# VH-VL binders against Protein LST7 (LST7), part 13

Target 1, 242 residues: Protein LST7 (LST7), of Saccharomyces cerevisiae (p53237)
Amino acid sequence: MSSTVISLAHFCDKHGPRIISVTQSAEKGTLGEELLVPDYPTESYCESCLLQFPEESTRSMRCFIEDVPFITTQYSSIRYQLLNSIIKRAFSEETMIYDNMPFIFFDDLRGLNLVIGFKLYDENARGNERRYCFILTVDSRSHDDSMKMLSEHWNFIIGGFDKMIAYIKNIHKSEFLGKNKTVENNLETLNNNAFIGSYLRANKSKFGRNLVSLTDDKFLFVRIHKWNSFLLHTVMNENKLP

## First folded at step 4 (VH-VL; framework fv_polzastobart)

Design s25 (from p11c with heavy chain Y60R N61Y)
Fold by ESMFold2-Fast, scan of step 4:
Structure s25 (fold): chain C 242 residues (1-242), chain A 119 residues (1-119), chain B 107 residues (1-107)
Amino acid sequence: as target 1 above (242 residues)
Amino acid sequence: QITLKESGPTLVKPTQTLTLTCTFSGFSLSTSGVAVSWIRQPPGKALEWLASIYWDDSKRYNPSLKSRLTVTKDTSKNQVVLTMTNMDPVDTATYYCARLEDYTYFDSWGQGTLVTVSS
Amino acid sequence: DIQMTQSPSSLSTSVGDRVTITCRASQGISSYLAWYQQKPGKAPKLLIYDASSLESGVASRFSGSGSGTDFTFTISSLQPEDVATYFCQQFYSYPRTFGQGTKLEIK
């Protein structure tokens, strides 16, 4: 098992800070299902909190980077309480404005954490925005060793997250523009735009949308897992291998 | 190295049930996101997807053929079995098994087995 | 079901020529399209995935482009070994559907 993980988390309007996914390396032969919390109450999730794969019944995914397995799940049973504590700390940072600017925090309980926040437009969300962050949690056995690893790979790590976030924002923007164009075209064909506008507004969902819905990319979490796996493989192997 | 190989009868009579086995190596059907799929191709025609079985035993069937198809797996033997009932001469085709990774496309294919349906 | 229509159904051209095949989906499929090569008597081989990504080990003369409903597959300089039928496939939704194929021959 790896001591370094990448989490994707968000601020849920109903539940507050919640983990969407955790990517980590695993022992060969480990199944993703072994890393799930048994009997986790599903009613604690809403649509915007879910890790969703193209097959809706799937709860985990494994990929291989140079014969090393990496697994993603909504949360890890091994790190469940620690990860919950980490995300609550990350979202309590008052100066975070979700503009891709990284920040770091460290303490004895949570180890070294690099946080990068971003936001997407969602008219169903409080304040019309969904708030997200990627968190790289680094082995905390030695503060100095953890900081050294982070410093040595800083440009690679930050560049990687910036590219992932840019991709997400770009496809979200395309989806947002596409939806607005469709609504505008529908309204243009109607005789009473004021009445139809009110009717359309009354029928909009009151619940926040998930990342798949916001981007129209049902493979988004597959991509995120592969990107995070490559990032973890690079930073861990380059630092540890002779 | 990933390999898949189809096996089963090459001749089937109308109304009989076809059973085909796919034996594979180089990957496991316990790996999350991996599926084994069945695709057929009548002589000189397009490819037609029939069924997929995923690592978690979830199954997808072509709606036009669903009532006739069953797909099962035996992960310990590295085998996937397709059963198709009530065979008809129009079902004459080369039948392929193929690997699907990450719920996407077919990245590795068996050599195919020609199944002829005739009296 | 999403219908995939390829054009042309067949073409005949010369070694060294640039070859272009198109594929149109009946509904928007984003970039969830793959291209396969099938030589006579052989199984299909994946060439392009996610509309434009080249599969590992596949020659760089093959490329793909497009998104939404309209997609293009290109061979920049035709080689004799490229004689085959080419198929597009959408993996946006179930059932997975293929185009009817484009048969490529040398004159």
Scores: ipSAE 0.006, ipTM 0.517, lowest interface PAE 10.0, mean pLDDT 81

Design s30 (from p11c with heavy chain Y103F)
Fold by ESMFold2-Fast, scan of step 4:
Structure s30 (fold): chain C 242 residues (1-242), chain A 119 residues (1-119), chain B 107 residues (1-107)
Amino acid sequence: as target 1 above (242 residues)
Amino acid sequence: QITLKESGPTLVKPTQTLTLTCTFSGFSLSTSGVAVSWIRQPPGKALEWLASIYWDDSKYNNPSLKSRLTVTKDTSKNQVVLTMTNMDPVDTATYYCARLEDFTYFDSWGQGTLVTVSS
Amino acid sequence: DIQMTQSPSSLSTSVGDRVTITCRASQGISSYLAWYQQKPGKAPKLLIYDASSLESGVASRFSGSGSGTDFTFTISSLQPEDVATYFCQQFYSYPRTFGQGTKLEIK
């Protein structure tokens, strides 16, 4: 089990900070079965909190990169308390800016955490926005070793998350504008986000939308799994000498 | 590098059960998101997806064919088996097995096996 | 089920011509569309995925475009080896559905 983990989390209007997905690696040459979730989470998750793969019964995804298993699940039983502590810190009002600027924090209990926040429009959400972040966690008490790894891979890590977020925002914008095309063609002021929000609220249910719904990308979490797995593999393995 | 090959009877009588085996190499059904799927094509007609079996043994069958379809796998042998009950002349088609990765499209196909249903 | 409708059902043209085939989905499928080429007596071959991405090893004269419900497949300059039936397929939802096919022949 590697000490480096990537989480995708959001601020749920009903539940507060919640993990949507956790991507972890297991020992090379194994299948990583200990990281798989055999059943649905027992905690009550609303629609907006769910990790949703294209097949409704799927709760995990696993791939292998150079015989290393990488697994994405809704939650990690092994790291549950650690990750919940991390996301609560990340979503504190003064910590998260949601402008793609990375935020770093470290302590002996939570390790080194690199947080990048972003927002999507959701007419069903409080304030018409959904708040998300990607978190790269190095679960180590060695600040120096963790910072060395982040420094050596800084451009790759930040570039990777920026590309993931840009993709998510772009397909979200395409979905949002596509659903509002008729109103946009009729009204000059439709570029006003508050006006669009009011229009969509009039035509939608009151429940928060999940990330797949917000992007119209049923394969979004497959993409995120593959991106996070590649990022983790590169970060963990390129630090080793021949 | 990736290969799939269908095998089974080429002639089936009406009301009988068809059993086809897909043997593959170059990938494993233990990898998440990977599935082996069955697709058929009646002579001169469109392709019709029949069933998929995923790495985790989850199974998806075409609703139009109801309970006629069963798909199973043997990961150690790199084989997937399709059974289709109550065959009818309209089921005459070339049957393909194909690989599906990440729940998407069919990137690798077997050569296909023509199954004729007649008395 | 999502219905996929292709047009034309058949096309006969000359070597060097630009060929255009269209595919329409009965509901929005974003960009989750693939195009396959099937030569007589052979299995289908993936040419285009995600509506516009060219599969590795496929000739650059093939291209795709579109999103939502309307999609186009183009061969910029027809070659003799392009004689085949072409199918679109949506992978937005189960069941996976295909268009009825467009048979392309050379005069």
Scores: ipSAE 0.012, ipTM 0.571, lowest interface PAE 7.8, mean pLDDT 83

Design s35 (from p11c with heavy chain T104I)
Fold by ESMFold2-Fast, scan of step 4:
Structure s35 (fold): chain C 242 residues (1-242), chain A 119 residues (1-119), chain B 107 residues (1-107)
Amino acid sequence: as target 1 above (242 residues)
Amino acid sequence: QITLKESGPTLVKPTQTLTLTCTFSGFSLSTSGVAVSWIRQPPGKALEWLASIYWDDSKYNNPSLKSRLTVTKDTSKNQVVLTMTNMDPVDTATYYCARLEDYIYFDSWGQGTLVTVSS
Amino acid sequence: DIQMTQSPSSLSTSVGDRVTITCRASQGISSYLAWYQQKPGKAPKLLIYDASSLESGVASRFSGSGSGTDFTFTISSLQPEDVATYFCQQFYSYPRTFGQGTKLEIK
């Protein structure tokens, strides 16, 4: 059976290219914890790098589509080193212009990879932008078979990622334009000192915000998990590769 | 297809502990994003969420009820158990168990069981 | 805790009428709101989730809208079987909280 996964990755100002999530199919009965990398390097991850499910302490999510389990984790023990290599390659490509245009690369180590990059505004990020990409990795022995599958499902795959990215950008734009108050001050300020307010804003820390914070959608990774699982299920079960 | 059913005592004396069992079918509490929750409704009043237990065994209890609540699951039996200590007449209500999907909404509910607290 | 306030507390109207119920949250909850229907002696039934998404198998005359703190539930043409109490619920944060309910009756 061909193994196909979808990764969401970003470029961290502190840590460089980092995997945020990996969605993959699994065998019936697989627990999400079995797919986690033991003792993954928490110290090499900051707030902007973490997969954030809405409930505390949740590190994985699993759903079933026609009795097939799909699991999302921040790391995958099955392919940890390979996926890290893939995302580093993706972010180093000159053709990665972060405008939702797909590009493809292939080699014997990394298989066939379809990459779609996008950007979000973040005033706390270097250059005021956060760089993200979705990567569809087809881990197949045959370049020709992988390209055939990708070609046959091209409109579905690209359309799916375009819809996901459009959703993310739309809810991010709403948050950026101040649709919701970023801070609610329940205390009356009695000092009336404009200098203090100006001083506090001028000394705001420049730390990257996570994707949930940038979109104000704490269920965003639940949605991404479901979208990626559906995309994988469709691609893997139609004209499937051996 | 999906069903949930509450069971337990219908009469409880003040200061006693209430134990309710939710037995369900048509889904598994091993599926990611799925939880079973307990909600109660005093006669003629609003719904009040009590507790939720998720597929990964994470548990959430209503803070207003302090440490009175314990929720556990047995995924092999398709059961979730709620324990509530130190019952008093104000706890008289219909108790429901409900399935929570994708963290957000209660898509399927049991029929409810009326628990009366009196001497 | 997030407080959910429904208006009106009760409503009497005629078959075929357009019915509107509102729900206000004490703080911003984005679109994390559901609407339930409860008939006498029965459990609540989910009608609307994510503020505006219709649950599978629910009649198209039911709809929801809103975001942030102000939400609306509408029945475009009231049918006799729609007589029930309707509740909103936020799932933005724990504890999950419900509105006090709106009792809908036919005159």
Scores: ipSAE 0.012, ipTM 0.537, lowest interface PAE 8.5, mean pLDDT 80

Design s44 (from p11c with heavy chain L100I)
Fold by ESMFold2-Fast, scan of step 4:
Structure s44 (fold): chain C 242 residues (1-242), chain A 119 residues (1-119), chain B 107 residues (1-107)
Amino acid sequence: as target 1 above (242 residues)
Amino acid sequence: QITLKESGPTLVKPTQTLTLTCTFSGFSLSTSGVAVSWIRQPPGKALEWLASIYWDDSKYNNPSLKSRLTVTKDTSKNQVVLTMTNMDPVDTATYYCARIEDYTYFDSWGQGTLVTVSS
Amino acid sequence: DIQMTQSPSSLSTSVGDRVTITCRASQGISSYLAWYQQKPGKAPKLLIYDASSLESGVASRFSGSGSGTDFTFTISSLQPEDVATYFCQQFYSYPRTFGQGTKLEIK
């Protein structure tokens, strides 16, 4: 029932633009069961695309803020086609330069979209970069109402995403430096020869890493779910876009 | 405000099945990341995690005991039930139910119930 | 499974003393460690989570530190009510595992 959703997406080397997670709200006083997804589509997702909660069999996250359910899933069955097209457009925009600068686009039928892109280092990825974005979608037929909501909450929304991205980049940097130090220490203790080089290369993963792996934060998606739920709850509480 | 309480038999014969119920209040198993877990402690020994059941009905059982353990929930009654088959004297322990929030640690515990396995 | 090794198994000391208990994980668990206090005949009580964060309502004399595999729990000035068994627990991975416990007594 809520017109506003937040997506986290990335550019997959294998699949192209893909949704990692969608956070949305259900009707106040309900459990939002209709938004829960029992199974992921296995064929469309690789390791780097997966939404990973701390317990691996968990497919969705649900919390309640003032009796409103907020749900995060790998994809939204209700909005799948809409969000998939939005994600593809976001990654093709000329203004997508992955530097935390927001940009906006909208379609007369598919709503107002606020996009903020960022990138992380991944030695297993094409060009050694993983490209991500957060997208706030206001799925409303009234562009005036959507722009009014966005302008009234601009500092809160942009500030919120900037803080989330800063956190992700900081813990990623910490993880990257930690692993680099370990590799450098190992190299310093070993004689440089072909056998050792082959041994070290054998330990290298051939697949792109997911966000949990890139940050070493098993609870990252729990944090993102809570941040996105709070952001959505705050903008919805104005009763301007119920 | 949050309370959990274990109930069930205090004496079980070898080879019988143990059934324990955890009744809780002050929180809901509809909130994601929330689980009710079963932990046991033999007299004078360490704590051993047995099973957890999450808000979405996801179940995690201790691998060393998994064939013996079943955990179920009734969210509307605020109850979680543990069933453990083929009880043995070494299973004599105080059995606790405890809450997990956000897939993390045990933040609230029941008082525990001592289950003695003896002929 | 992640094995948690706790030391010492028991200690006896005087009121006002600084008490240190250690916990070692068999593999890296980042900061996903909790410390519990268990008084005789009672259920465990959470004291410290995320290795170093103090649970609400817990006295400030309790503290935790460490990351990766090596963790420390400290009571800065022992009080009579602190007589208990203390357990560490990892929540990095399932199955959740506990240390063997440290029984703390006053002389």
Scores: ipSAE 0.018, ipTM 0.575, lowest interface PAE 8.1, mean pLDDT 82

Design s49 (from p11c with heavy chain S108Y)
Fold by ESMFold2-Fast, scan of step 4:
Structure s49 (fold): chain C 242 residues (1-242), chain A 119 residues (1-119), chain B 107 residues (1-107)
Amino acid sequence: as target 1 above (242 residues)
Amino acid sequence: QITLKESGPTLVKPTQTLTLTCTFSGFSLSTSGVAVSWIRQPPGKALEWLASIYWDDSKYNNPSLKSRLTVTKDTSKNQVVLTMTNMDPVDTATYYCARLEDYTYFDYWGQGTLVTVSS
Amino acid sequence: DIQMTQSPSSLSTSVGDRVTITCRASQGISSYLAWYQQKPGKAPKLLIYDASSLESGVASRFSGSGSGTDFTFTISSLQPEDVATYFCQQFYSYPRTFGQGTKLEIK
């Protein structure tokens, strides 16, 4: 008997594989703050790694589904080292081509992991791309029980992640096209030295953008929290949705 | 069942301070992403958001009224208090408290309390 | 501040008619818009959130659509109990702002 969690991770140009968010069920009465790692390492943190809720000071989110709390945090005090090991393994996988094709790995340390990768454009990133993945981790001592759960809920799980990724890619595309349109219009209409000087200065150095910045959706992590919570609730209750 | 109820004076004189209390049940203002907000509506006019206080004690006040507004919470009593200074007849309105979840919209509202500002 | 403008300010129509109300934001707000119904002497009631999602327990004749700056609220077949003032609200940024309301009456 073990917990199941969903992680969103990315490959940071500065720090390598890093957790952006972890969604998990908790016991009644648990606050999100209780699941945070008290002294998580700030030196392994940069703008592109940021879990950003609409209010800047917020570090966790909780919701209830049938009286069960589900909590999203950037770092979990319970599973921090295990999840870091899992994401490192996921991003080193040779079959990971970031095209929504799922892959599975299992070992005694990391349990059963279902990984789905995707990419977003970022001109500030190495190779002009940000690499992301969702990971469903079934931390169980039984390989057979974990595989049974995944197989019974396969279409629901894969469909859920595909819809989340499609949403993220669509709003990212909208944001990217909007910014390019604005730059083109400004260059066409202004044609003055002050604007060109300002534009060049602004673009002289940039840092990797976080997922909220890449999508222009300040509620993105609220949506991801709700989607992941519903997915976890459904699979943990052996629900057989079509 | 989620409920909210406003309480406070129904008549306030010009220049006085208004203090309204929202008492709620069926949810906790310790739940991440949850806030209690104050909204007012002058008779026959549009709704105007005044202030919100979140579970982490972060506070947002309407910029047009910020210098006049204070919002606080008492977690032991399930209460949120709005204080508005220097009341004027134009502040006559029905004052509502409402719940906000996940930084979004107002899903549950109190019945409202009419506050009349008159000498 | 984001200004929300509703049209029309009032309308009068017959039971069974399709009713359409529009809301325009002064800047892009993605889908962060809610619609409320307010009957005389009562608190507003949430009908639609995230521009198009129907609140639990709300009749299916109510619907919403739109994104960015232009939004529409529709009642597919007006019922007598739908006589109310309807408000849109953006929750893209603080301060939260409401439209001026649309008063719906039956002929």
Scores: ipSAE 0.011, ipTM 0.558, lowest interface PAE 8.8, mean pLDDT 81

Design s5 (from p11c with heavy chain T31V)
Fold by ESMFold2-Fast, scan of step 4:
Structure s5 (fold): chain C 242 residues (1-242), chain A 119 residues (1-119), chain B 107 residues (1-107)
Amino acid sequence: as target 1 above (242 residues)
Amino acid sequence: QITLKESGPTLVKPTQTLTLTCTFSGFSLSVSGVAVSWIRQPPGKALEWLASIYWDDSKYNNPSLKSRLTVTKDTSKNQVVLTMTNMDPVDTATYYCARLEDYTYFDSWGQGTLVTVSS
Amino acid sequence: DIQMTQSPSSLSTSVGDRVTITCRASQGISSYLAWYQQKPGKAPKLLIYDASSLESGVASRFSGSGSGTDFTFTISSLQPEDVATYFCQQFYSYPRTFGQGTKLEIK
């Protein structure tokens, strides 16, 4: 029902660029059941890649805003190839330092994409850093229409993602500082010294941690689903592409 | 305004099956993270969670009773049904249905229905 | 299963007094704890969620605190209408479990 999609992706040490979640809308007045994932993904996902809902068996989330269904899943069956192409392009941007600065790209295959990258500490990750990005995709060949929509909603979109990222970073910091008040000193040291990072990683699990584990917020993806759904609804409702 | 109301028999004989219906209004069981749950309370005792059924038909039953419990929903009728087999006098309790939002806590409760199990 | 233990089991105090009830989880549950009030013959009513957040429409004299395994519920100045049994509940994992309840009475 919508040409606009929001993805959350990361760079996995084992799998490279991977989608963690995708939020899409379906046709107004329907339940959007075609977007739901009924079972475990057929693809293998490591712990760091998992979209973890509070209930382990849950694979999808759905809400309704003005009778429009918004659905969040780990992957999209209808946009699988498109989204994988998009995230590979996003993570190949050599000048991106994951500092919340947005960048934009467009092509006929991937549409218009707004990318915002950020980093979290993970003692089990290579270099002790996890790289993430939010991506707003406008799946349209009309560059001018897509850019008009982004331009008209720029402050709302960027402000929204900045608030989401700030929340994630704040609860991540609180989780680690609450359990070990020296964690901030360790994070600074690890950013400046790869040797210490390697030592700590060697004495911990070999597997990277997922976002729920890194934040100690079992409901993180419920919040992200609601934030992304509201963002998409606002953008779609004010400037609808044909 | 959110409302929930329990209905079903108030007297059940030992070994019989209890069937309770929760009829609700003011919310939809098609919204993610929303569940209708069954909780019981024997007279003068603590609350005990029995079962939850979520928007996506995911079902969670109390492990101590799971072989006896079945929960189903009819989203079009705004109803959730609990079935509990092999009733015993110790199952005498007030049975509540309650709404759970965002996979969390119970924010709205029905008035409860007292079910007495006796011969 | 996560066991929730409340103390005290019952409490009798005077109008205007500060009332404190505690709840302990058998394992870490972060802040995933709610507090309910149950008046005689009535269904439970949500008062506090996420350990410290006050439910809409609930009097400001009620508050909650704590994280991990140890949680506290406080009534800053007891009123006659606060006579009830109070229950804590964890929503960290299934099965959802409640404390045994604390019966609050006015002497």
Scores: ipSAE 0.054, ipTM 0.604, lowest interface PAE 6.9, mean pLDDT 83

Design s51
Fold by ESMFold2-Fast, scan of step 4:
Structure s51 (fold): chain C 242 residues (1-242), chain A 120 residues (1-120), chain B 107 residues (1-107)
Amino acid sequence: as target 1 above (242 residues)
Amino acid sequence: QITLKESGPTLVKPTQTLTLTCTFSGFSLSTSGVAVSWIRQPPGKALEWLASIYWDDSKYNNPSLKSRLTVTKDTSKNQVVLTMTNMDPVDTATYYCARLEDYTGYFDSWGQGTLVTVSS
Amino acid sequence: DIQMTQSPSSLSTSVGDRVTITCRASQGISSYLAWYQQKPGKAPKLLIYDASSLESGVASRFSGSGSGTDFTFTISSLQPEDVATYFCQQFYSYPRTFGQGTKLEIK
């Protein structure tokens, strides 16, 4: 794992706090192939925890920025064991209110973690909501160095995550409103309010939806990969991080 | 320095197909989050969004005109092409191409526009 | 489609005056609103994005505010070069839609 990574995580109704994807860099001038993961059978993952690229079996994506490979992968507890403790703390912090307000925590084993949480509506989830967060992890034993980097790049980092979250919320809201409008239009001629409840129940899925389903954007994780890669590239170049 | 320039016919007869080309410089349509859009403005009236094409080849067309609109890109030539079928006098307008960034949908750079008149 | 309504349709005022233009969305659009300036015979120019953020290189006398359905664009002290038509635009959903424009003239 590189010293600075970005995770996308959520609270899974089945598994609790879970990481969906990890974005990180490899050594400049290399292909970063050691960070790529093989395609996995989809049945081994809960749908809501699955990193879904346009090719459904694909579990990693790579791009290059100034000869530096950036890779986003499906979460693996073996490869990313450090993040297992981080994810549990991120969702248990009392300052996490899922309104894009950032919070920070640090310890000597896990390093500095900047967390920004947000919520999306999902009628198939407990409480009708999905809880998500982005986590920027700087795996450094130097609290001062990590905080200096974060302070120097605060507006860029927070602005970047705010734009990503704004896009996700915007396209999710459009999808939600589109489906709700279609249901209302289909039922408007029935003049029977009881049918509205029955129709909605009949179309309810038994399982929580993933981000692609919630947004109807099959390229969403491609966009997230590119956004996270650019954010990491900018931060790492300015502070000469490994 | 970002520049966009529209080109194509200035006079079109009713029922004909309009083809406009946007040639740009100072950015690439391979860059994540970037798109080029077509917007028109009839004389003295409001702006109307027609279509957008994104870096990943995602396309969005105005639903009121969708059967008439096709947007394509040639990333190597820095060009985006709009095709609009079955032109009508009501389609007389200045046609602009514009850039958007960061997946947000606002237009940060505009071409100068080209007036297309539709008359018999 | 989300309809954007501007008021007033036209405005005539004096140099140095504070100018206020409003824009109303037919449904909630959060802060996903931009403001453009279009001078006669020219292409539109972005002034404000995300309801209140000033575009780089744009004079500080221009500002925006609002969220949800009601938005305001302000010129704190009108200059002669500000004679133009001003448009709001929502980017909350497709299709992207613009207000009808407010024509600003000096008396």
Scores: ipSAE 0.006, ipTM 0.426, lowest interface PAE 13.7, mean pLDDT 80

